# VHH binders against DegV domain-containing protein DR_1903, part 42

Target 1, 288 residues: DegV domain-containing protein DR_1903, of Deinococcus radiodurans (q9rt62)
Amino acid sequence: MIAVTTESTADILPLQLGYSGIHLLPVPLGHQGQVYSERELPPDQLVNLIRTTGEPARTLAIDDEVVARTFEAALQGSKSGRLVHVASGSRFTPHFEVAARVAGQFGVRVQVIDGGTVSYALGVQALHAAHLADQGADFGQIARALAELRERTLLTFAVESLDFLRVNGRIGNVAAFIGNWLGLRPLLAVEAGEVVSKARVRGQAAAVRTLLSATHQFQHQTGETLRLYCGHTIGGEGAAEQLQGQLQAVYRDLPAPLHPLGSGLTANVGPGVVAVLAFPRRFGLGHA
Below, E stands for the ipSAE of ESMFold2; O stands for the ipSAE of OpenDDE; V2 stands for 0.75 times the mean of E and O plus 0.25 times the DockQ between their complexes.

## First folded at step 21 (VHH; framework vhh_7pa5_2)

Design T3 (from M5 with S56D S57Y; at its last look DockQ between E and O 0.71; V2 from the best seeds 0.00; counts 0 for: pae E 4.9 > 2, grease 26.1 > 24.2)
Fold by ESMFold2, look of step 21:
Structure T3 (fold): chain B 288 residues (1-288), chain A 122 residues (1-122)
Amino acid sequence: as target 1 above (288 residues)
Amino acid sequence: QVQLVESGGGMVQPGGSLRLSCAASGFTFSDYWMSWVRRAPGKGPEWVSTINSGGDYTYYADSVKGRFTISRDNAKNTLYLQMNSLKPEDTALYYCARIDFYEYSSGFPDYWGQGTQVTVSS
């Protein structure tokens, strides 16, 4: 079967990595000239480092050599001799471009797909690719299926500040919102491979209500049974628990698990984030 | 009803070997990836090994690479874990698990058994 890689910032949980056989392309973190892996700086230590020094952390570009080694390692384990790399959205990071350049060294053996998203929405695409590969799918079939999944994925989140996105150069279409009123939380979404502004709200309860409303609207638009996830960075646990409880009250047969986000995502969006990720349940092995 | 029943645990001295088995029923075993997960006293679940539906791809946690071997017999609906060169750190309750790539609860996969105890001590 076709081997699968994605970026360490896809927020795939450690147990899921074990389940899936996915190889991760490590995205480095930088702080005051020091370079870390995400494993070396868990979110609590990352936030503490930023607070005690007063200096931001950033995700850094990935060396071509690291990309090539990752591809070679994944190919060694594949009888097909073929690999799909699912990259974070090209409108968010340079990582797609780097992966595509390195993939050129491998000819037809390596296909790079622009995931058009970040975090666990990216992780879900990688997991889906691994599922399809086990079913015997080729590159074209995987690419088309992931495009369909992207079209039917909701990723909406409330941040405490746009400053983290700005410092990391990930601000994009929401730059005009930097001057928001004090106490207002921007609500953002990923749509068509870009970050867009959806709302500004005051306080945790309003943020949770707006995320819940976005989910209800999305469910009506698709008319399908959804998979739901309540994402959070460190400090957002309470909001995520509230969101989970309200989603489960409405969608009682759906677990809507809490999904902690890693250090790479936290460096880009900051602590205190709460998010909803949703997509139709029919994407996956043995499900409706 | 999905059912997974582990067996083959026991007490062994360091350096010893055990072979765990997992009997599967209530689903088409050959359609699913399978894993072994373990839980030591006072710790959360730890992934040990995974095997794909056809049995031709295997994956291992770093702590067990070169010592443990996962395998399956799709004709017998049975998953195996051969454990060699056992260490006291391998002492745990070992669970057989059916994989859902998208859903999880409490650190365990969506379907798992009651576990079989492995104890490694002098």
Scores: ipSAE 0.226, ipTM 0.649, lowest interface PAE 4.9, mean pLDDT 86
Fold by OpenDDE, look of step 21:
Structure T3 (fold): chain B 288 residues (1-288), chain A 122 residues (1-122)
Amino acid sequence: as target 1 above (288 residues)
Amino acid sequence: QVQLVESGGGMVQPGGSLRLSCAASGFTFSDYWMSWVRRAPGKGPEWVSTINSGGDYTYYADSVKGRFTISRDNAKNTLYLQMNSLKPEDTALYYCARIDFYEYSSGFPDYWGQGTQVTVSS
C-alpha cells in the first residue's frame, strides 16, 4: 500500500489518524519569535496568547529535514516503498514547494500533490488518498481522484475579522475590502486554490443562514448526497451548533458533525470562525 | 445489517496474553479497514490498532506497539487482536470497529460491536 502523509494542519481528528494510518508532517507555529508545535500550542492557548500579547501568530515554513524525516518514517511503514504527500494549497502556503523539493531526494518513491485547500478539506483529501491507496491505486489515479474531489468540495467559512488572514498573508483579492468591513462578518470560500469573498453579513444568525444557503446551492449544483461538517475554531462553537441544527433540520438523514479546527487554521483565520465543509458521500470508504 | 461481535476477553495477570476475535457480518468484510478501540472506566475511547482491507498494512498506538498484533482473515470475516505482555493499563472494554474515515458524529453505533472486557490484574 502506498503510504499517505499530509500536514498537521489538515485537522484530521486523532481517531481518524489512528484509523487511517496517515502520518502528519508537523507545521510549526510562530509567535513573537518563538516556535511552537500544534501540540505545544493548542487552539485555546494560542488564542489566549494572541489576546494577552496583542501579537499575531502564524504558521511557519517547514524545515527540509522535518519533511525528509516524515517521509522516511512513512515509507518505513509501507511495504510498497511509495508515498503520497497531500500538501495544502500552493497559492497560500509554501509547504507544497518545500515538500516537492524534498521529494526529489527520494526519486520516484514520493509524489507530492497540491491539495489546493486547507484545514479539514485537505484532511478529507488525505483520507481519500489513503482509501484509494488501499484499493491499489497508483500515483496518477490518486492524483486524478483528488482533483475530482477538490472540484466537488465546498469550503465556506465566516470569520470575525480579516486581520488574521491579512497578517498571515492569506488574503489576495480580498485585502482590497478590509477597510470597509467594520461591523461585518466576512464569509469566505476556498475556490480554485484561492480564498475568495462570498458575502458580508451582520451577526451570527446571518452568517449561519448564509452558510446554509451556500450548502443548499452546492447540493443542488452537484445533485449528489453530501457529507456535511460544521467546522469551528475556538469561540465558534455556538455558531457551529446553530449551523448544525439548521443543516440537520434541512437534511435530516445526513449527519453534520461538529469538527474542531486546530491551531494552524486558527492562527490564519482567528477565533470565532464557523465553517461548512461538504462533498459527495461517494468519496468515502465503501465506495468501489 | 452490519454486525460485529467481539469475543476472547477475560481476566489475566500482568504479563499474560489474550487473543480477541471479532466476527463480522452484514457487509463485505474484505472491503473495509478494521480497528480495535478500547474504553477504560471513566475514560474516553482510545484507538488501539488498525488493519487495512487486505491486511498488508497495520498500525498501532504507541501504548501497545510491540505487544499487540492485529490481523484478519477475510475468508472467515474475522478480525483478531493478539495481546501479549498485558499490563494493568490495558484493562478496558475492547471494541471491534469497521472503519469509516468520515463518519464519527454518533460514535459509530452501527460500526461497533458490544465489546469484550479485558481485565489485567494481579
Scores: ipSAE 0.599, ipTM 0.818, lowest interface PAE 0.8, mean pLDDT 91
ESMFold2 (binder alone), look of step 21: mean pLDDT 86; pTM 0.868

Design T4 (from M5 with S56D G107A; at its last look DockQ between E and O 0.77; V2 from the best seeds 0.00; counts 0 for: pae E 2.9 > 2, grease 24.5 > 24.2, SAP .672 > .668)
Fold by OpenDDE, look of step 21:
Structure T4 (fold): chain B 288 residues (1-288), chain A 122 residues (1-122)
Amino acid sequence: as target 1 above (288 residues)
Amino acid sequence: QVQLVESGGGMVQPGGSLRLSCAASGFTFSDYWMSWVRRAPGKGPEWVSTINSGGDSTYYADSVKGRFTISRDNAKNTLYLQMNSLKPEDTALYYCARIDFYEYSSAFPDYWGQGTQVTVSS
């Protein structure tokens, strides 16, 4: 079957990686001129480092050699000799372009897909790709299926500050909203490969309510049974638990597990973030 | 109802071998990826091995590579784990798990068995 790779910042859990056979492309983190792996700088240490130094961290570009090595390793494990790499949104990171360039060295063996998103939303696409690959899907089928998944994925998150996004150059069209945010918590969403502003709220409770509302609206729009996840960075645990409780109260038949988000995302959005991720259940195993 | 029943565990000396089995029922076994997960006393769950639905792709944790072999017989709805060159560090409760890529409990996948105990001791 076709092998699947994605970025280490896709926030796929360790057990899920074992379950899926997905290979991760390591994304390096930078802080004050030092380069770290996500293993070397887990979220709690990352946040501590940022707070103690007052200096931001960021995800760095991936070396071509690292990409090539990752692809080679994945291909060696593939009987098909083919590989799909699911990259983070090209509008957010340079990783897609680098991956695509390196893929050229592999001829037709490697297909790179622009996931158009980040974090576990990206991870979900990679997992779906792995599932499809197992079913014997070709490059085109996988690409089309992931496109459909992207169109039917909700990723909305409440941040404590836009500073992290600004520093990391991730707020594109959201930059216009940086003006009077004092005491307010921005709610953002990933839509059509971009970060968009959805609301400004005051307090955790309001943030959770807004995320809940967004989920309800999305559910009504899709008309489908959803999978739900409560994502959080360091410091966002309480909010995520509150969100989880409310979601489970409304959608009693749907689990809404807590999903810790890693250093890559934390560097870009900061601590205290709570997120909702939702997509139709039919994209999962055994729930078609 | 989905059922997974593990068997084959026991006590062996270091360097010994065991073969675990998992009998699956209540679902179309051949449609699902399957995994072995283990939990040692006082530790969290550790992924051991995964096999895809058709059995043509297998994956292993680094700790067991070269020693363990996962396989399946879809006609018998059975998952296997051949464990060779066992070490004391392999002592754990071993669970058979039906894989859903997207759903998980706090410590285990959506569907897993009761486990079979493997003890490696001199």
Scores: ipSAE 0.331, ipTM 0.705, lowest interface PAE 1.7, mean pLDDT 89
Fold by ESMFold2, look of step 21:
Structure T4 (fold): chain B 288 residues (1-288), chain A 122 residues (1-122)
Amino acid sequence: as target 1 above (288 residues)
Amino acid sequence: QVQLVESGGGMVQPGGSLRLSCAASGFTFSDYWMSWVRRAPGKGPEWVSTINSGGDSTYYADSVKGRFTISRDNAKNTLYLQMNSLKPEDTALYYCARIDFYEYSSAFPDYWGQGTQVTVSS
């Protein structure tokens, strides 16, 4: 089957990574001129380091040589000698362009898909690609299926502050919102490969209600049974638990597990984030 | 009902070999990826190895790579783990697991066997 890679910031859980055979392209973290892997700075240590030093952390560019070594390693484990890389959205990071450039050195053996998203929404695409590859799908079939999944994926989140996105240069088209609503929590979504503002809320309860409302609206628009995840960065656990409880009260037969986000995402979006990820259940293994 | 029954565990000296088997029933075995997961005394689950539905792609934790070989026989609905060059740190209860990549239960296998004990002691 076609091997699959994605970025370490895709927030795939460790056992899922093992189960899926996905290789990760490591996204480095920088703080005060020091470079770390995400493993070297788990989220609690990352936040503590930022708070005690007063200095931000950033996700850094990935060297072409690191990308090439990752692709080579994944290809060596592949019977087919073929690889698909699912990159974070090209409108958020340069990683798609870097991966595509390096993939050119491998010819048709390595092909790159712009995932158009981040975090576990990206991780889900990589997991789905592995499933499709196991079914014998070629690159074109995988790319088309992931495009469909992207179109039918809700990723909406409430941040405590836009400052983390700003210092990482990931603020994009929401930069205009920084100066006008201090004291409110922005509610953001990923739509059509971009971060967009959806609401501004006061307090945890309002954030949770708004995420629940967005989920309900999304379910109505798609008309599908959903898979649901309650994402959170460190400090967002309580809000995520509240969201989970309210989702399960509405969607009683659907799990809505808590999904911790890693250090790369925490550096970019900050602590205290709560998110909902939703997509149709028909994109899952074991369902037909 | 889905059932996974592990066997083949036992005591062995360091450097020895052991072969684990897992008999699967209650589902279409050939549709699913399968894994071995182990739990050492006092520790949480550790992923060991994965094999895809057709058996043509295999994956290993770094700690076992080169020493363990996962395989499957889809005609007999059986998963195997050949363990060579065993070390004391391989001592654990070994579980056979059916995989669903998207479910939270896939951070823990969505269906467990009872486990088979492997003890490596000199």
Scores: ipSAE 0.425, ipTM 0.751, lowest interface PAE 2.9, mean pLDDT 87
ESMFold2 (binder alone), look of step 21: mean pLDDT 86; pTM 0.860

Design T5 (from M5 with S56D S105K; at its last read DockQ between E and O 0.74; V2 from the best seeds 0.00; counts 0 for: pae E 2.6 > 2)
Fold by ESMFold2, look of step 21:
Structure T5 (fold): chain B 288 residues (1-288), chain A 122 residues (1-122)
Amino acid sequence: as target 1 above (288 residues)
Amino acid sequence: QVQLVESGGGMVQPGGSLRLSCAASGFTFSDYWMSWVRRAPGKGPEWVSTINSGGDSTYYADSVKGRFTISRDNAKNTLYLQMNSLKPEDTALYYCARIDFYEYKSGFPDYWGQGTQVTVSS
């Protein structure tokens, strides 16, 4: 089958990474001139480091050599000799461009897909690609299926502050909102490969209600049974539990698991984030 | 009912070998990736090995590469783990797990067996 890689910022859980056979392209973290992998600087240590020093952390560019070694390692384990890399959205990071440039060294053996998203929305695309590859899908079939999944995916989240996005250069369409709303939590979404502002709310309960409302509207618009995930950065666990409970009260028998986000995402969006990720359940039934 | 029943565990000396089996029933075995996951005393779950649905792709944790071999027989609905060159740190309860890339519960995959104990000691 076609091997799959994605970025360490795709927030695939450690057991999932093991059982999916996906190789991660490590996205480096920088703080005060020191470079870390996400494993070297877990979210609690990252937040503590930022708080005690007063200095931000940033995700950094990936060296071409690191990309090439990652592709080579994934290809060595593949009987097909072919690899698909699912990159974070090209409107968010330079990583797609770097991966595409390096993939040129491998010819037709490596193809790169612009995932158009971040975090576990990206991770789901990589997991789905592995599933499709196992079913015998070729590059074109995988790319088309991921495009459909991407267009039918809700990713919306409440942050504590826009400052983390600003420092990392990920501010995009929400730049006009910096400093506009004292004491309010921005509620953001990923739409058409960009971060957009959806609301500003006060307090955890309002954030959870707004995420629940966004989920109900999305379900109504698609008319489909959804898969749901309650994502969170460190400090957002209580809000994610509240969201999960409220979703389960409405959508009985829906697990909506809690999904912790890693250090790369935490550097970009900050602690205390709560998110919902949703897409139609039919994608998980092999409908590609 | 989905059922996964592990067997083949036991006590062995360091350097010894064991072969674990997992009998699967209640689902179409050949449609699913399968994994072995282990839990050592006082520790959380550790992924050991994975095999894709057709059996042509296998993956291993670094701690077991070169010593363990995962395989499957889709005609018999059975997953195997051949464990060679066993070490004391391999002592754990070994679980057979059915993989669903989209559904899981915190900790372990939603479908796993009761486990089979492997103890590596003098």
Scores: ipSAE 0.623, ipTM 0.850, lowest interface PAE 1.8, mean pLDDT 88
Fold by OpenDDE, last read:
Structure T5 (fold): chain B 288 residues (1-288), chain A 122 residues (1-122)
Amino acid sequence: as target 1 above (288 residues)
Amino acid sequence: QVQLVESGGGMVQPGGSLRLSCAASGFTFSDYWMSWVRRAPGKGPEWVSTINSGGDSTYYADSVKGRFTISRDNAKNTLYLQMNSLKPEDTALYYCARIDFYEYKSGFPDYWGQGTQVTVSS
């Protein structure tokens, strides 16, 4: 079947990687001139670096050679000789462009898809791609299916500060909504490949309620049974647990697991972040 | 109801071999990826191997690559794990798991059996 790769910042758990056979493209993080592999710098260490130095960490561009090696490795494991790479949103990072360029070296064997999102939402697309590949889907079918998934994916973050996003140049549409945010916690969503401001709240409880509300609204809009995840960066565990409790109170049959979000996202949104990720259950294994 | 029943475990000496089986029922076996996961005492679950729905793609943890072989017989609704060149560090409860890429509980697969014990000891 077609091999699938995605970025290490897709926040796919180790077991999920084993389950899916997805290969990760290592994303580099920079801090004070040092370069770290995103998955080799645990979030606690990342936060410690930032805290102790007062300097931010940033996602860096991926070297062409690293991309090529990743593609080659993935192709070696594929009998089809074909590969789909699901890249983070092209409006967020240059990774899509780099991947697309490098894909050219492989002729028609590699297709790069702009996932238009980040973190585990990206991971979900990659996992779905693996499922589709298993079902014999071609490049076009995979691309279309992932586009549909993107349109039906809710990803909303409650961040403690916009500082991390600002420093990392991730403020797009959010900038238009920035006013007096003193003491407020921003809720941000990834929509149409951009970060948009959804709300400003005070306190964790309010953030959780707002995330819950967003989830309910999304569920009603889609009219579908959803898969739910309570994402969190380091320090956001308590909020995520609270969110999980609230979601499970309403959706008793949905697991809504806690999903740790890695150093890549943490560098961009900061610690203490809680997020909700939702998409229709019909996506994935065992479903049409 | 989804059921997975592992068998074939036992005690072997280092360098020995075992063949695990997993009988699946309660779902369309051929529609699902399957995996073996193991849990050693005091450790978290460790992914061992995965096979796609049709069996044409297999994946292995580095720790077992070259020694273990995963296979499936969709007609028999059975998953297999051939374990060769066993090592003491392979000692664990081995679970077969039906894979849903998106569902997990505390690092475990969504569906697994009761497990079969593999003990490698001199």
Scores: ipSAE 0.779, ipTM 0.895, lowest interface PAE 0.6, mean pLDDT 92
ESMFold2 (binder alone), look of step 21: mean pLDDT 86; pTM 0.868
OpenDDE, look of step 21: ipSAE 0.750; ipTM 0.883
ESMFold2, fold request of step 22: ipSAE 0.369, 0.000, 0.555; ipTM 0.720, 0.115, 0.818
ESMFold2 (binder alone), fold request of step 22: mean pLDDT 87, 87, 86; pTM 0.874, 0.875, 0.873
OpenDDE, fold request of step 22: ipSAE 0.000, 0.773, 0.637; ipTM 0.207, 0.893, 0.837
ESMFold2, fold request of step 24: ipSAE 0.414, 0.480, 0.442; ipTM 0.741, 0.774, 0.754
ESMFold2 (binder alone), fold request of step 24: mean pLDDT 87, 87, 87; pTM 0.876, 0.873, 0.874
OpenDDE, fold request of step 24: ipSAE 0.709, 0.754, 0.761; ipTM 0.869, 0.886, 0.888
ESMFold2, last read: ipSAE 0.439, 0.352, 0.470; ipTM 0.755, 0.697, 0.770
ESMFold2 (binder alone), last read: mean pLDDT 87, 86, 86; pTM 0.873, 0.873, 0.873
OpenDDE, last read: ipSAE 0.000, 0.737; ipTM 0.222, 0.878

Design T6 (from M2 with V99I; at its last fold request DockQ between E and O 0.71; V2 from the best seeds 0.00; counts 0 for: pae E 2.4 > 2)
Fold by OpenDDE, fold request of step 24:
Structure T6 (fold): chain B 288 residues (1-288), chain A 122 residues (1-122)
Amino acid sequence: as target 1 above (288 residues)
Amino acid sequence: QVQLVESGGGMVQPGGSLRLSCAASGFTFSSYWMSWVRRAPGKGPEWVSTINSGGDSTYYADSVKGRFTISRDNAKNTLYLQMNSLKPEDTALYYCARIDFYEYSSGFPDYWGQGTQVTVSS
């Protein structure tokens, strides 16, 4: 079947990687001129490093050679000799452009898809691509299906500060929202390949309520049974647990597991972040 | 209801072989990816191997590559794990797992059985 790759910052859990056969394209982290892998710099160490030094960390551009090597490795494991790479949103990171350029070296064997999102929302697309590949889908079918998934994916997160986002310079229009927050927590969402401001709230409880409300609205809009995830960066565990409890109280038949988000996202959004990720249950194995 | 029943475990000497089986019922077996996961005493769950729905794609943890072979018979609703050149570090409870990429619980996949014990000891 068609092989699937995505970025290491797609926050796919280790066991999910084993289950899916997805290969990760390593996204390097940078801090004070030092380069790290996410494995070398877990979220807790990342945050500690930032706090102790006062210097920000960031995801770095990926070398062409690393991309090519990753593609080659994935192709070697594929009987089809074809590969789909699901890249983070081109408006958020340069990784799509690099991947697309390198894909040209492989003729028609590699298709790069702009996932239009980040973190586990990106991971969800990669996992779905693997499912579709197993079903015998071609490049076009995969691309269309992922587009549909993107349109039906909720990713909303509450951050402690916009400072981390500003440091990375990848927030674009979000920067326009910079003002006197007066101790408020911004809630952001990824919509149509962009980060948008959804609300400003005071306190964790309010953030969780707002995320819950967003989920309710999304469920109502889609009219579908959803898969729910409570994402969190380091320090956001308590908020995520609170969110989980609220979601489970409302959606009793739906699991809403806690989903740790890695160093890549943490570098960009900071610690203490809680997120809700939701998409239709029909996107999965064994059912449609 | 979904049922997964593992068998074939036992005690073997280092270098020995075992063949695990997993009988699946209560769902369309041929529509799901399947995996073997193991848990050693005092350790968390470790992914061992995965096979896609049709059986044409297989994946292995580095620790078992070249020694273990995963296969399936969709007509019999059965998953297999051939384990050769067994080592003491392979000692664990081995679980058969139905895979949903998006569903996990307590470090385990969508559904798993009760497990079969594999003990490698001289």
Scores: ipSAE 0.776, ipTM 0.893, lowest interface PAE 0.6, mean pLDDT 92
Fold by ESMFold2, look of step 21:
Structure T6 (fold): chain B 288 residues (1-288), chain A 122 residues (1-122)
Amino acid sequence: as target 1 above (288 residues)
Amino acid sequence: QVQLVESGGGMVQPGGSLRLSCAASGFTFSSYWMSWVRRAPGKGPEWVSTINSGGDSTYYADSVKGRFTISRDNAKNTLYLQMNSLKPEDTALYYCARIDFYEYSSGFPDYWGQGTQVTVSS
């Protein structure tokens, strides 16, 4: 089957990474001129480092040599001799362009897909690509299926502050809202490969209710049974548990597992984030 | 009713070998990726190995690469783990798991067996 790679910031859980055979490109973190892997600087240590120094951390570009070695390693394990890389959205990071440039060294053996998203929404695309590759899908079939999945994915989240997005250069369409959110939590979404503002709300309960409402609207728009995830950065666990409970009260036979987000995402969006990720359940393993 | 039944565990001296089996029923075995996961005494679950639906792609944790071999027989609905050059650190309860990559109800695979004990000691 076609081998699959994605970025360490795709927030695939450690057991899932093992289960899926996906190879990760490590996205480096920078702080005060020091470079770390996400494993070297887990979220609690990252937040502590930022707070004690007063200096931000940033995700950094991946060196071409690291990308090439990762592609070579994944190709070595592939009986097809072919690889698909699912990159974080090109409107969010330079990683797609770097991966595409390096993929040129491999000719037709490596294709890079712009995932148009971040975090576990990206991870889900990589997992789905592995599923499709297992079923014998070629590059074109994988690309088309991932495009369909992207179009039918809800990713909406509440941040504590836009400052983390600002300092990492990921602020995009919501930059004008900095400083206008006194006492309010911004509610953001990823739509068409961009971050957009959805609401401003006061307090955790209102944020959770708004995320729940977005999920209900999305379910009605699709008319489909959903897969649901309650994402969170460090400090957002309580809000995520509240969201989970409310989702399960409405969607009683569907799990809505808690999904911790890693250090790369925490550097970009900050601690205390709660998110909902949703997409139709028909994008699943063993489904014909 | 999905059922996974592991067997083949036992006591073996360091350097020895064991072959684990997992009999699957109640689902289309050939449509699913399968994994071995282990739990050592006092530890959380540790992923050991994965095999794709057709058996042509295999993956291993670094701690077992070169020593363990996962395989499957889709005609017999059976998953295998050949364990060679066993070390005391391999002592654990070994579980066979059916994998759905992005669905989990409690942070674990959707179905796994009761496990089979492997003990590596003098």
Scores: ipSAE 0.533, ipTM 0.811, lowest interface PAE 2.4, mean pLDDT 87
ESMFold2 (binder alone), look of step 21: mean pLDDT 86; pTM 0.868
OpenDDE, look of step 21: ipSAE 0.537; ipTM 0.799
ESMFold2, fold request of step 24: ipSAE 0.462, 0.298, 0.000; ipTM 0.760, 0.670, 0.140
ESMFold2 (binder alone), fold request of step 24: mean pLDDT 86, 87, 86; pTM 0.870, 0.874, 0.873
OpenDDE, fold request of step 24: ipSAE 0.735, 0.753; ipTM 0.879, 0.887

